VH-VL binders against a6uvu3. Designs and how they scored, part 23

Target 1, 145 residues: a6uvu3
Amino acid sequence: MDKRITLIGSKIAKTGNEFIYCGVLEECSECRFKKICHDGLIVGKRYRIVSVRSAKHPCIAYGDGVKVIEVEPSNNFTILIESKKALEGLTLSHSDIQCNNILCKYYNLCHSEGMPEKYKIMELHEKIKCPKGNSLIKATVSTIN
Below, E stands for the ipSAE of ESMFold2; O stands for the ipSAE of OpenDDE; V2 stands for 0.75 times the mean of E and O plus 0.25 times the DockQ between their complexes.

## First folded at step 12 (VH-VL; framework fv_felzartamab)

Design r2 (at its last look DockQ between E and O 0.38; V2 from the best seeds 0.00; counts 0 for: pae E 4.7 > 2)
Fold by ESMFold2, look of step 12:
Structure r2 (fold): chain C 145 residues (1-145), chain A 121 residues (1-121), chain B 107 residues (1-107)
Amino acid sequence: as target 1 above (145 residues)
Amino acid sequence: QVQLVESGGGLVQPGGSLRLSCAASGFTFSRYAMNWVRQAPGKGLEWVSGISGSGGWIYYADSVKGRFTISRDNSKNTLYLQMNSLRAEDTAVYYCAKDRDYFGYRYFDYWGQGTLVTVSS
Amino acid sequence: DIELTQPPSVSVAPGQTARISCSGDKLGDKYVYWYQQKPGQAPVLVIYQDSKRPSGIPERFSGSNSGNTATLTISGTQAEDEADYYCQAWDSSTAVVFGGGTKLTVL
């Protein structure tokens, strides 16, 4: 329902890859593919590639050419969550990790701005060694609309 | 012709703050992602932060997350970097760099001349 | 994420071909960019998307990228080519990465 057709640089045109749509370049104003490439995409929104056609097409903005892709919106975030709450597919209510160590290399993953009230765990990654001893795991999460 | 002019650098104590500005001209500012790249004296280039043309997406290097805030004012054609909790390792020339961020590709086709930030007691 | 390795220096005689390497795991699967930086000056883009030259960059500059290695090639090297050269790659999940730089000396 929300799927779109667009074009992207050939080296990153892979199923599962994500990108942020950043708008129309001035060089694209005269491009024959301008509408196909840009219509239906929202500036600043993240998209996931769901299919890729193998043929390359010339593109003035991208020298190795572009491939036709089908995309869908993605609102994925990478955050740290408590390991005891971490199960793939689970929907959680957001709860800030209480820590005021602003010099911690993980600070922004623990205190991600703009986090939704609820999120779904899409993928679990590595556990990290928290300097304060919290049991935390890195996770890719998706917003709940 | 594209011009990028940084300002706001200077000498500051550790723990202090500075705000850098980059005045842009010669292109449609709101259509292009902008970046800050720094270079410590005698060292290589280090990417610091980037912001999309609309300002809807912001990225930081791990070394500056939580301390630096990138922003832009498209009505004034100006890019900003608010730098808080400065450390000695933040001492560098800070460059404003324009990219052609189309579908998230990042390369810097134009650079400013830089502004020096020195963090020292 | 990817780390980009460059030799710290390369020396060539005038008129010879200089080759500056940039190595990273599976770097040929990424777009690579090259910047020239002369002393006291800002970097200048000389190669984008592996092998393309921006307008105004001499034809003696070329680039390639395959496997684990990208290469900046300067044919007929001239004195004004003496500079530091940086490779750069990008990954939306890990941001922008620069190589450590290569000082090109024209003897």
Scores: ipSAE 0.170, ipTM 0.637, lowest interface PAE 4.7, mean pLDDT 82
Fold by OpenDDE, look of step 12:
Structure r2 (fold): chain C 145 residues (1-145), chain A 121 residues (1-121), chain B 107 residues (1-107)
Amino acid sequence: as target 1 above (145 residues)
Amino acid sequence: QVQLVESGGGLVQPGGSLRLSCAASGFTFSRYAMNWVRQAPGKGLEWVSGISGSGGWIYYADSVKGRFTISRDNSKNTLYLQMNSLRAEDTAVYYCAKDRDYFGYRYFDYWGQGTLVTVSS
Amino acid sequence: DIELTQPPSVSVAPGQTARISCSGDKLGDKYVYWYQQKPGQAPVLVIYQDSKRPSGIPERFSGSNSGNTATLTISGTQAEDEADYYCQAWDSSTAVVFGGGTKLTVL
């Protein structure tokens, strides 16, 4: 499993909790724990806490301190894929849908951040009417471990 | 000092469109998630949308999904909200709010003064 | 989906202690935040992470959170504290959630 180490607020540092990493805060720039907090995490990616260490450390962002946690990326993602590639059980290499229309309501599904290099299509959902005419289908995909 | 200045509000007819902007300064814009929060006249606060620092993570309230689009231009330190298919119930003061936590949209430490959007025939 | 419930109004005499509650399922397991909003103004963060005060917020403001209820406490309430107060939390399914707000009147 692709485990990572980071720090999180003591109150929410519980096994099973999830969070979305949003990036480095300006206040963290000179923090001695900056590396352990931020390295190895991907902005926009959802992580699940799998273990928590008891020691508490001071933190500028969390007034009650932070605890060391082990996290794993979320396993399941909802994305849009090309219909011609849509087959349940199939393993694909990830690539964003080529589109620059940031105003499209499907943009996030076409350009999902934090996706693994490879994933398995677990479930196919409805076809999506792409404004640009692309043949797309919504799919639940899972990280291949 | 952190400053957030909203603009783009105004009167629009139902079904119309409007684009809001929020100019940010006083902090490293790209390092923080930004949010839109609205308040209907005489009503409470309602979170509308959020976008991560990189713009890779976007979230919407159910009430605006499919109609509103949040975006940002980090080179211009500007947050946007494209509002389409506007409804009367979208009438509100729209605030841009700076996120504080880097483990998700946790809370907002700074707010703009808001821009009024009125949807009326 | 998490919902936050606040009383619509609370009244207190000057110098007395005001308490504003915010209730939600398992709210004690989450961080709760409080905002003050005066008429015609933007909200201002007054409590973060249940009980922490941002710089510039008077010490008379305090917060607690346990069980299903978070509480904003204003000790020695002053006339200037008359405002609307909103609690807020975060949920992975619903993102940011605000309470309905409480109007605090200083008699």
Scores: ipSAE 0.135, ipTM 0.719, lowest interface PAE 2.8, mean pLDDT 89
ESMFold2 (binder alone), look of step 12: mean pLDDT 92; pTM 0.934

Design r3 (at its last look DockQ between E and O 0.02; V2 from the best seeds 0.00; counts 0 for: pae O 9.4 > 2, off the site)
Fold by ESMFold2, look of step 12:
Structure r3 (fold): chain C 145 residues (1-145), chain A 122 residues (1-122), chain B 107 residues (1-107)
Amino acid sequence: as target 1 above (145 residues)
Amino acid sequence: QVQLVESGGGLVQPGGSLRLSCAASGFTFSRYAMNWVRQAPGKGLEWVSGISGSGGYIYYADSVKGRFTISRDNSKNTLYLQMNSLRAEDTAVYYCAKDRDYFPDYRYFDYWGQGTLVTVSS
Amino acid sequence: DIELTQPPSVSVAPGQTARISCSGDKLGDKYVYWYQQKPGQAPVLVIYQDSKRPSGIPERFSGSNSGNTATLTISGTQAEDEADYYCQAWDSSTAVVFGGGTKLTVL
């Protein structure tokens, strides 16, 4: 796993917490610790905190300082897949579901940004009622390296 | 200057549906999580739903799960809320609110729209 | 799921210090945010992450958070500070919780 060292607000620095990295804040652009805080993190990717060092350090973005953390990518995703292709343990190539309805409650599970080209089905959940009548099931999938 | 303009509010009967929109300008829309917060007349603020900048993560208050759907179109700088199976207790001003944190799972709202009124009555 | 309790009202004379409390179980372990809402207007963020002030918010606004209580403090209170004030926290679920609000009256 690609473990990274970064910094996070002291009150959210807990082992097991996850976050989505959204990019460098404007107020951090000239920070001398910018590289440590942000290098190696990919915008839009979810990370899980695997360790936390107890010392606090001052930070303009966080009122009670930051702690050094070690993170790893969270490679599990929840997506919708065609029910007839869905078997636990099966490896599939990603294919987009043909649907233009951005107001659909499931739109982001059908068109998740950053989806891998291939994935392995780890767990199947409930079938959902697709407004267009597609036969879809919710699944936890893992990226394949 | 950040601007958020809500639209789509109105009168609807219980069990009905309504679709809200929020037009955003003055910031890089796709970078930031967006939220809906509502306020019943004469009452306090209640968070309704949030969506990450990419749209990959979506959250709902328990009171609206299964009835409301948040979405965004980053090419049009627009946030949406589809409201189904409306109830009298959904009557409120609905605010579009911008998140500032680069960790969208730890939210607060630095800019708000002026709101759009949804009234659910028979 | 955390409940945030605020007094329903606080009154202060002009030029005096107003303190608005926000109470919740172990609230000092969370970041607290404060919003000002004037009649007929949208809320405005005045304090974030316990004690930080956004650009454009007067220096008379300050915040603290320790133990079970966060406090918004307005020193040298002015007539335009009359508004409703809400505290907000984020809990371990994905839920966002607001306090019930405090009406600040400047007499």
Scores: ipSAE 0.245, ipTM 0.693, lowest interface PAE 3.7, mean pLDDT 82
Fold by OpenDDE, look of step 12:
Structure r3 (fold): chain C 145 residues (1-145), chain A 122 residues (1-122), chain B 107 residues (1-107)
Amino acid sequence: as target 1 above (145 residues)
Amino acid sequence: QVQLVESGGGLVQPGGSLRLSCAASGFTFSRYAMNWVRQAPGKGLEWVSGISGSGGYIYYADSVKGRFTISRDNSKNTLYLQMNSLRAEDTAVYYCAKDRDYFPDYRYFDYWGQGTLVTVSS
Amino acid sequence: DIELTQPPSVSVAPGQTARISCSGDKLGDKYVYWYQQKPGQAPVLVIYQDSKRPSGIPERFSGSNSGNTATLTISGTQAEDEADYYCQAWDSSTAVVFGGGTKLTVL
């Protein structure tokens, strides 16, 4: 029901992979694949590839072409949260960790894209040593509908 | 202005052969896929074959696969359809149709010729 | 393989709105194209990518596509609009596919 057909670069078109939909490019405006690529997807939302078809199609944005994929919205995310907020079963409003060090290996976990406004902490993982001294813990969180 | 002119149609016996040509002008021929679409008398449109701009990708309808051969000469701005082992059901007006794009995927046709009639009859 | 189904005929009085349907499984996920063919003439593209009009096509022609049905709409239908109309789409298995065509009669 929540599944959608779309296209993605051939090299990253693998079942289980996830991506953030970033919207329509200028180059896509007159593309005959525009409808299948973009309709039904929401900008900023994370999707998981559930199936991949073998046929390859040309694309200006992807030099190696694109493949047809079936996707569904991702409901689980791995992120870093403040230790003081880390409690399994707890519902939180999402907020990024206050840090602008884009070179940090944890940056994407501290600033995860496609996050819902609210989520439930499903599982706590290891504590992370933040270079800036923040007390962080890795957690699996789930979208609240 | 885009112009497509088909030729080569005529009367042929069943089992016979015929070669159609389509002379194209008014656009960069090699940059667009080309197609053949036919229409039997009093019937609807049926796609027959398509070829990409460079000729590297070719598609056929199942009804003509193995009997028809599409080709093109970009130096002459001409599209061809070699039809072998013709059958009565191949009787139709054959249209040359210009694709909007270079690639043979998700085709649609922005310009059509006036067609050439092929009649297969004993 | 996709199959496109059109009604064989549609009748409309002058000035009224004509609607021609084209049905296919999950057709809304594909782009649909429409062609007009008058007697003794070659087809002419009137709608591309579901709803776009080529240059020279009157504004009274419009198109939509959702679910399993694409629709060609002619608002304020005129006598010169009497023709056969064909929908068309693409499929990876069968390549180009046309509907059976609809004869539009302007009464």
Scores: ipSAE 0.007, ipTM 0.600, lowest interface PAE 9.4, mean pLDDT 90
ESMFold2 (binder alone), look of step 12: mean pLDDT 91; pTM 0.917

Design r4 (at its last look DockQ between E and O 0.71; V2 from the best seeds 0.00; counts 0 for: DG spot H101, pae E 10.8 > 2)
Fold by ESMFold2, look of step 12:
Structure r4 (fold): chain C 145 residues (1-145), chain A 123 residues (1-123), chain B 107 residues (1-107)
Amino acid sequence: as target 1 above (145 residues)
Amino acid sequence: QVQLVESGGGLVQPGGSLRLSCAASGFTFSRYYMNWVRQAPGKGLEWVSGISGSGGSIYYADSVKGRFTISRDNSKNTLYLQMNSLRAEDTAVYYCAKDRDGFWPDYRYFDYWGQGTLVTVSS
Amino acid sequence: DIELTQPPSVSVAPGQTARISCSGDKLGDKYVYWYQQKPGQAPVLVIYQDSKRPSGIPERFSGSNSGNTATLTISGTQAEDEADYYCQAWDSSTAVVFGGGTKLTVL
């Protein structure tokens, strides 16, 4: 049961939106909603909004208030993996691609924030032209609980 | 008290390189997105680049992609901007700016700014 | 990819109300932030999330955002309010977008 109830700014409280949880704002440390807003969320992890309650509540951090939402971890995301390891259905341990080229247009796909220790390959996409010559393929992966 | 202090600006020839630093204090540096914003003489503000608290997500304006590299060292509370292949149009005051929203990093706004460091690209 | 349009200049008499607009397609669906910049100084956040005022910003500063237009309002404008004002919003394709700026002159 991975779903969580939290609060989010009313303007972005839409089903299907995703966000990365970055922690508690310093101004929220004394907020009466702190537990509901932040408990059970992991810093750096991506979440998807699956339902939204329409009522607004006042919030110190958001001028238009917040809405109650249900979220789930965003378990399917796109990364680059070594082509030789890429087989649909295979479960892999996360291994950093050995590359420090921050200028690369693929950098964020090689170094995805919130990457789990293990994942399952759900779908393979196109191979890419790595500037460093690595043999890489785009893949949609899912986390293993 | 939040403080941001930029350094590393100066005069450089076109095609040259320069590395900017921003020393941060008064807040938990590793929690927040950090940004570079520039302002050419007599012109408006232009966002240049941003980086997540962990360094895992990096963004650039189209005008600097492939030439500038943002980085951070959370053990030293320091933000960097490596600027390569500099052009006359890169002449500007470069500001270090603290992002406010550590909860939803896609809402970016700047609650604290440094005083800026001037980069002049001239032949 | 949103573009923010501000008038290049606004003039008001001392003690009167100044209104600085920021226009963009469906801007009311986004949060808008305002910065004040005095000559030789770094920008200072004046309004965040459409209408909230940071600590230390005088009560005469207020903001609104609806439809296609956000407005910074300064009631009882004082000579010290003479500055450049920038609106800002989020744009996922470029991350951060600023308006072109408005020079407020207090006559």
Scores: ipSAE 0.005, ipTM 0.580, lowest interface PAE 10.8, mean pLDDT 81
Fold by OpenDDE, look of step 12:
Structure r4 (fold): chain C 145 residues (1-145), chain A 123 residues (1-123), chain B 107 residues (1-107)
Amino acid sequence: as target 1 above (145 residues)
Amino acid sequence: QVQLVESGGGLVQPGGSLRLSCAASGFTFSRYYMNWVRQAPGKGLEWVSGISGSGGSIYYADSVKGRFTISRDNSKNTLYLQMNSLRAEDTAVYYCAKDRDGFWPDYRYFDYWGQGTLVTVSS
Amino acid sequence: DIELTQPPSVSVAPGQTARISCSGDKLGDKYVYWYQQKPGQAPVLVIYQDSKRPSGIPERFSGSNSGNTATLTISGTQAEDEADYYCQAWDSSTAVVFGGGTKLTVL
C-alpha cells in the first residue's frame, strides 16, 4: 500500500535491494523524469525494491541508464534498544541510543540510518555487552504506519 | 561553490595521536556522506573512512580499524579524523572527500576533494 | 574482498588513444568511477557511473565497464592528460575501493 514508483540505476535495480534516498541531484533539475524519480521518496528513508521493469531509460546521473522500479519503505530493521523497553509487540518511537562512542562495534546498531519514526518490536534477540554499561538488547523491529 | 579545507596534519612520533579536521562549505553538509582518503608519498589512493550525514553509519578500512575514529559536527560543518596509535605506514596526505550520493549505498563516489593535509609519522 | 587491478603505467603518443583498464571480479556488475590526479594536486573526478562525464571534463574522456574490466579511454590524448588515473568502486564488505593507479605518460 505504501508502494512508490521511481527510477534507479540499471545495475542496482534488483528486487530485494535496499537504498536510502538522499535527495535530488543538481543534474536532475531539468530532467523530464524528475517527478517520477523524486516526488514519491522522502529524504533519509530506507526503501526496498519490490519490482523492476525491464525497459531502460537514459539518465544523466547513471551511466547505464535507469529502470523503473517499485519500492516500499523498508519495514524490518535490526537495532539495539534499551532492555527496559524491550517487549515483543510493543510500539515505540524511535530514538538513537545516547552514546558518542563511535569506536564501538555496535554503534551503527545504536544509531541506524533510515529508521522509521515509530516501530513495533517483532522479535527480541540476545543482550549485548555495552562497553559503557548500558543495558541493551538486539531486536527486530517493523515499521508502523 | 563547494569547498573542503583540511587541517591538523603534522609530524608525530610512532604511537602518537593526531586529530584532523575538514571544514566544509557550499553545500548542505548534513545531507552527505563524508570520507577520508589518504595517499602515502609516491603511492596510490586509499580510502580510510566514511560517515553518513547523520553520523549513524560509519565505515573504516581494515588498516585503520581500532585506531582511527571518524566523526562530524554538522552544526559546524566539520569532519574529523582522530588518529591514535599512529604507525609509519600511516604517513600520507589525508584528503577530505564529499560523497555525491543520491541513492546510498550504491551511488558512492567523490565529487569534491580538499587539497589534503600531510601527516608524517616518524621517530 | 574486491580488489581493483590497474596497470602501473601506460604510454601514448600525442593524438593517439589511451586505454587504462581496471579489473576486478564481476566488476561489470558494479558502477566504476575514475579520478585524474596530477602531481601535487587532489584527485579530480573524470568519469562517474561507468561512462558519464562530469561538467568540465573533455569529451575525449570516456568510460566503459563489462565483464570483469572497466576501461577509461582518452581519445586524441593531449599532453595535459599526463597524470595518474585511479578507478574506484563500492563493495559491501570493504566499502570504498580504489585501484592501484595508472601513470599515463604522453610521449
Scores: ipSAE 0.076, ipTM 0.723, lowest interface PAE 2.9, mean pLDDT 90
ESMFold2 (binder alone), look of step 12: mean pLDDT 91; pTM 0.931

Design r5 (at its last look DockQ between E and O 0.66; V2 from the best seeds 0.00; counts 0 for: pae E 5.0 > 2)
Fold by OpenDDE, look of step 12:
Structure r5 (fold): chain C 145 residues (1-145), chain A 123 residues (1-123), chain B 107 residues (1-107)
Amino acid sequence: as target 1 above (145 residues)
Amino acid sequence: QVQLVESGGGLVQPGGSLRLSCAASGFTFSRYAMNWVRQAPGKGLEWVSGISGKGGSIYYADSVKGRFTISRDNSKNTLYLQMNSLRAEDTAVYYCAKDRDYFWPDYRYFDYWGQGTLVTVSS
Amino acid sequence: DIELTQPPSVSVAPGQTARISCSGDKLGDKYVYWYQQKPGQAPVLVIYQDSKRPSGIPERFSGSNSGNTATLTISGTQAEDEADYYCQAWDSSTAVVFGGGTKLTVL
């Protein structure tokens, strides 16, 4: 597993918590921990905290300091995929469904946040009747690499 | 510099509809969640709705669920709020507010606000 | 649902220390944020993550959070600090939550 070490605010440093990495803050530019906090993470990716160390470190960006955490890209996602790509065991490069209808009840499944670049289709679920006529299937996918 | 400019406010009758817009500049719009916060005349701040950078996560206050729809167009750096079935109690200045960070489950706050746009619901 | 409770008003003389409380169940386990709002203006973030000051916010502004209460402290309060102050937090059930606001009057 591609686990990474980083730092995060003490109050949100809990095993099982997830976050979208948004990039380096201006306040972090001269921080001695900048490298460990930021170099291993990718902007826009969702990470899950897998372990937390007890020691606190001062941080100018987070109240009550930060804790060292071990993270990994979020492992499991439920999404909609095109039917023509729907094959269990298949590895795909992620791309959002091309649709801008935010009123659609399936929009979040078509545009999931923090998706990995590549994933493996683990399980196929029901076919979804897309209001725009797209052939879509709900799938459980897992991060690869 | 970060700028948020709301528009679309005005007078509307109860049961009517209105669409607010917020034009954003000075930052990578798609990287940050955006929010609507309203303030009734002489009252406090009330969070209305929030939407993540890509739009995959949406939240509503109970008071507006089923009536309001938040959306965004990242190609236009614009946030929207479609308000339907408006009520008198929806009368407020509506602010566009930028998220500073986005962490699950308890890490959201607003570092920049627009000037607001007034929505008046009255017969 | 989480609720944040603030006193409706606080008064201080110039140069004195103003303290505005924000109470909520287990609020100390969350990050609390504070906003200043002057008449006819949009809110401005003055404290983030309990005790941190954004750039441009005077050092006389400070914050703390423990137990069930967060506190915004303004030491050496000045006339320009007269405003409404709102605390804010995040909750998984209700999403973003604001306190009712506190009117700070500088006598």
Scores: ipSAE 0.084, ipTM 0.738, lowest interface PAE 3.2, mean pLDDT 90
Fold by ESMFold2, look of step 12:
Structure r5 (fold): chain C 145 residues (1-145), chain A 123 residues (1-123), chain B 107 residues (1-107)
Amino acid sequence: as target 1 above (145 residues)
Amino acid sequence: QVQLVESGGGLVQPGGSLRLSCAASGFTFSRYAMNWVRQAPGKGLEWVSGISGKGGSIYYADSVKGRFTISRDNSKNTLYLQMNSLRAEDTAVYYCAKDRDYFWPDYRYFDYWGQGTLVTVSS
Amino acid sequence: DIELTQPPSVSVAPGQTARISCSGDKLGDKYVYWYQQKPGQAPVLVIYQDSKRPSGIPERFSGSNSGNTATLTISGTQAEDEADYYCQAWDSSTAVVFGGGTKLTVL
């Protein structure tokens, strides 16, 4: 339903791989396949490759060519959110946890990449021991935007 | 026209601290991962650190882990490198470099570079 | 983990073809990038994704990558091509890896 057909570099085209779509490459602005490569993809949104066709096609941007792939939005994430905001079913506007402790084992759960402006809390898990004392809970969320 | 302008380099004693800045223009800064790459005098390029477009993924070379902190302020289109506990081996020109954020966290390359800023660590 | 090995220098006469190698274990499975650096200047990307040329890079620059070796080729080499050249790849354990660099001399 939410699946899209696109093209990606042959060395990246593997089922199960995820990527964040960053927009049309400058070198692709005049490419005759621009529409099939990019139509239907949203800048900043995470996608998962669900199938890969084995044939390679020439591409101006990729030296070993591209492969046709089918992708779907990767809408579910595990993140950390403030415990006081955490209620299953609630829709929140995304805000980063204000913390720059890059050595923290939870860093990527506090600073999730590719998250849209809003998300819905699908499932709450355990609270964690934040080294900075923040009251945080691990949650599975689904993106809205 | 993509522009990257580093600043904040200078002479500092061993054990000291320095904060580098990189002002970016000519592209949507928050869409792209950013990096610091350094080059000791007469030596080759060494990648130092990288940060994703929204700051959710951060990587460091082993030589700087625990001493350097990369960060970005997307409201000011500025990349930072906080350098603490500096050593003589950190003496280098530090370049700000932009990459493409196509496949997280793999397959990175640097399509635009700043002019560099010199950090000298000596007594 | 992958280590990228380049010859420290290559010399070529003007108008001749220069070839700069970059060797690493199973390097052909990775995308390879090449940077040119003239003295006192920042590096400039000259080849990306093994063989693709950015806008503004002369057609005399080309690249290939197969097996354990990537090669930067400059045909019809000009005096202005005299520079240091670095290859680069990604390694999941070490992140970004550069080769040691090759000084191209045009004599």
Scores: ipSAE 0.161, ipTM 0.657, lowest interface PAE 5.0, mean pLDDT 82
ESMFold2 (binder alone), look of step 12: mean pLDDT 90; pTM 0.928

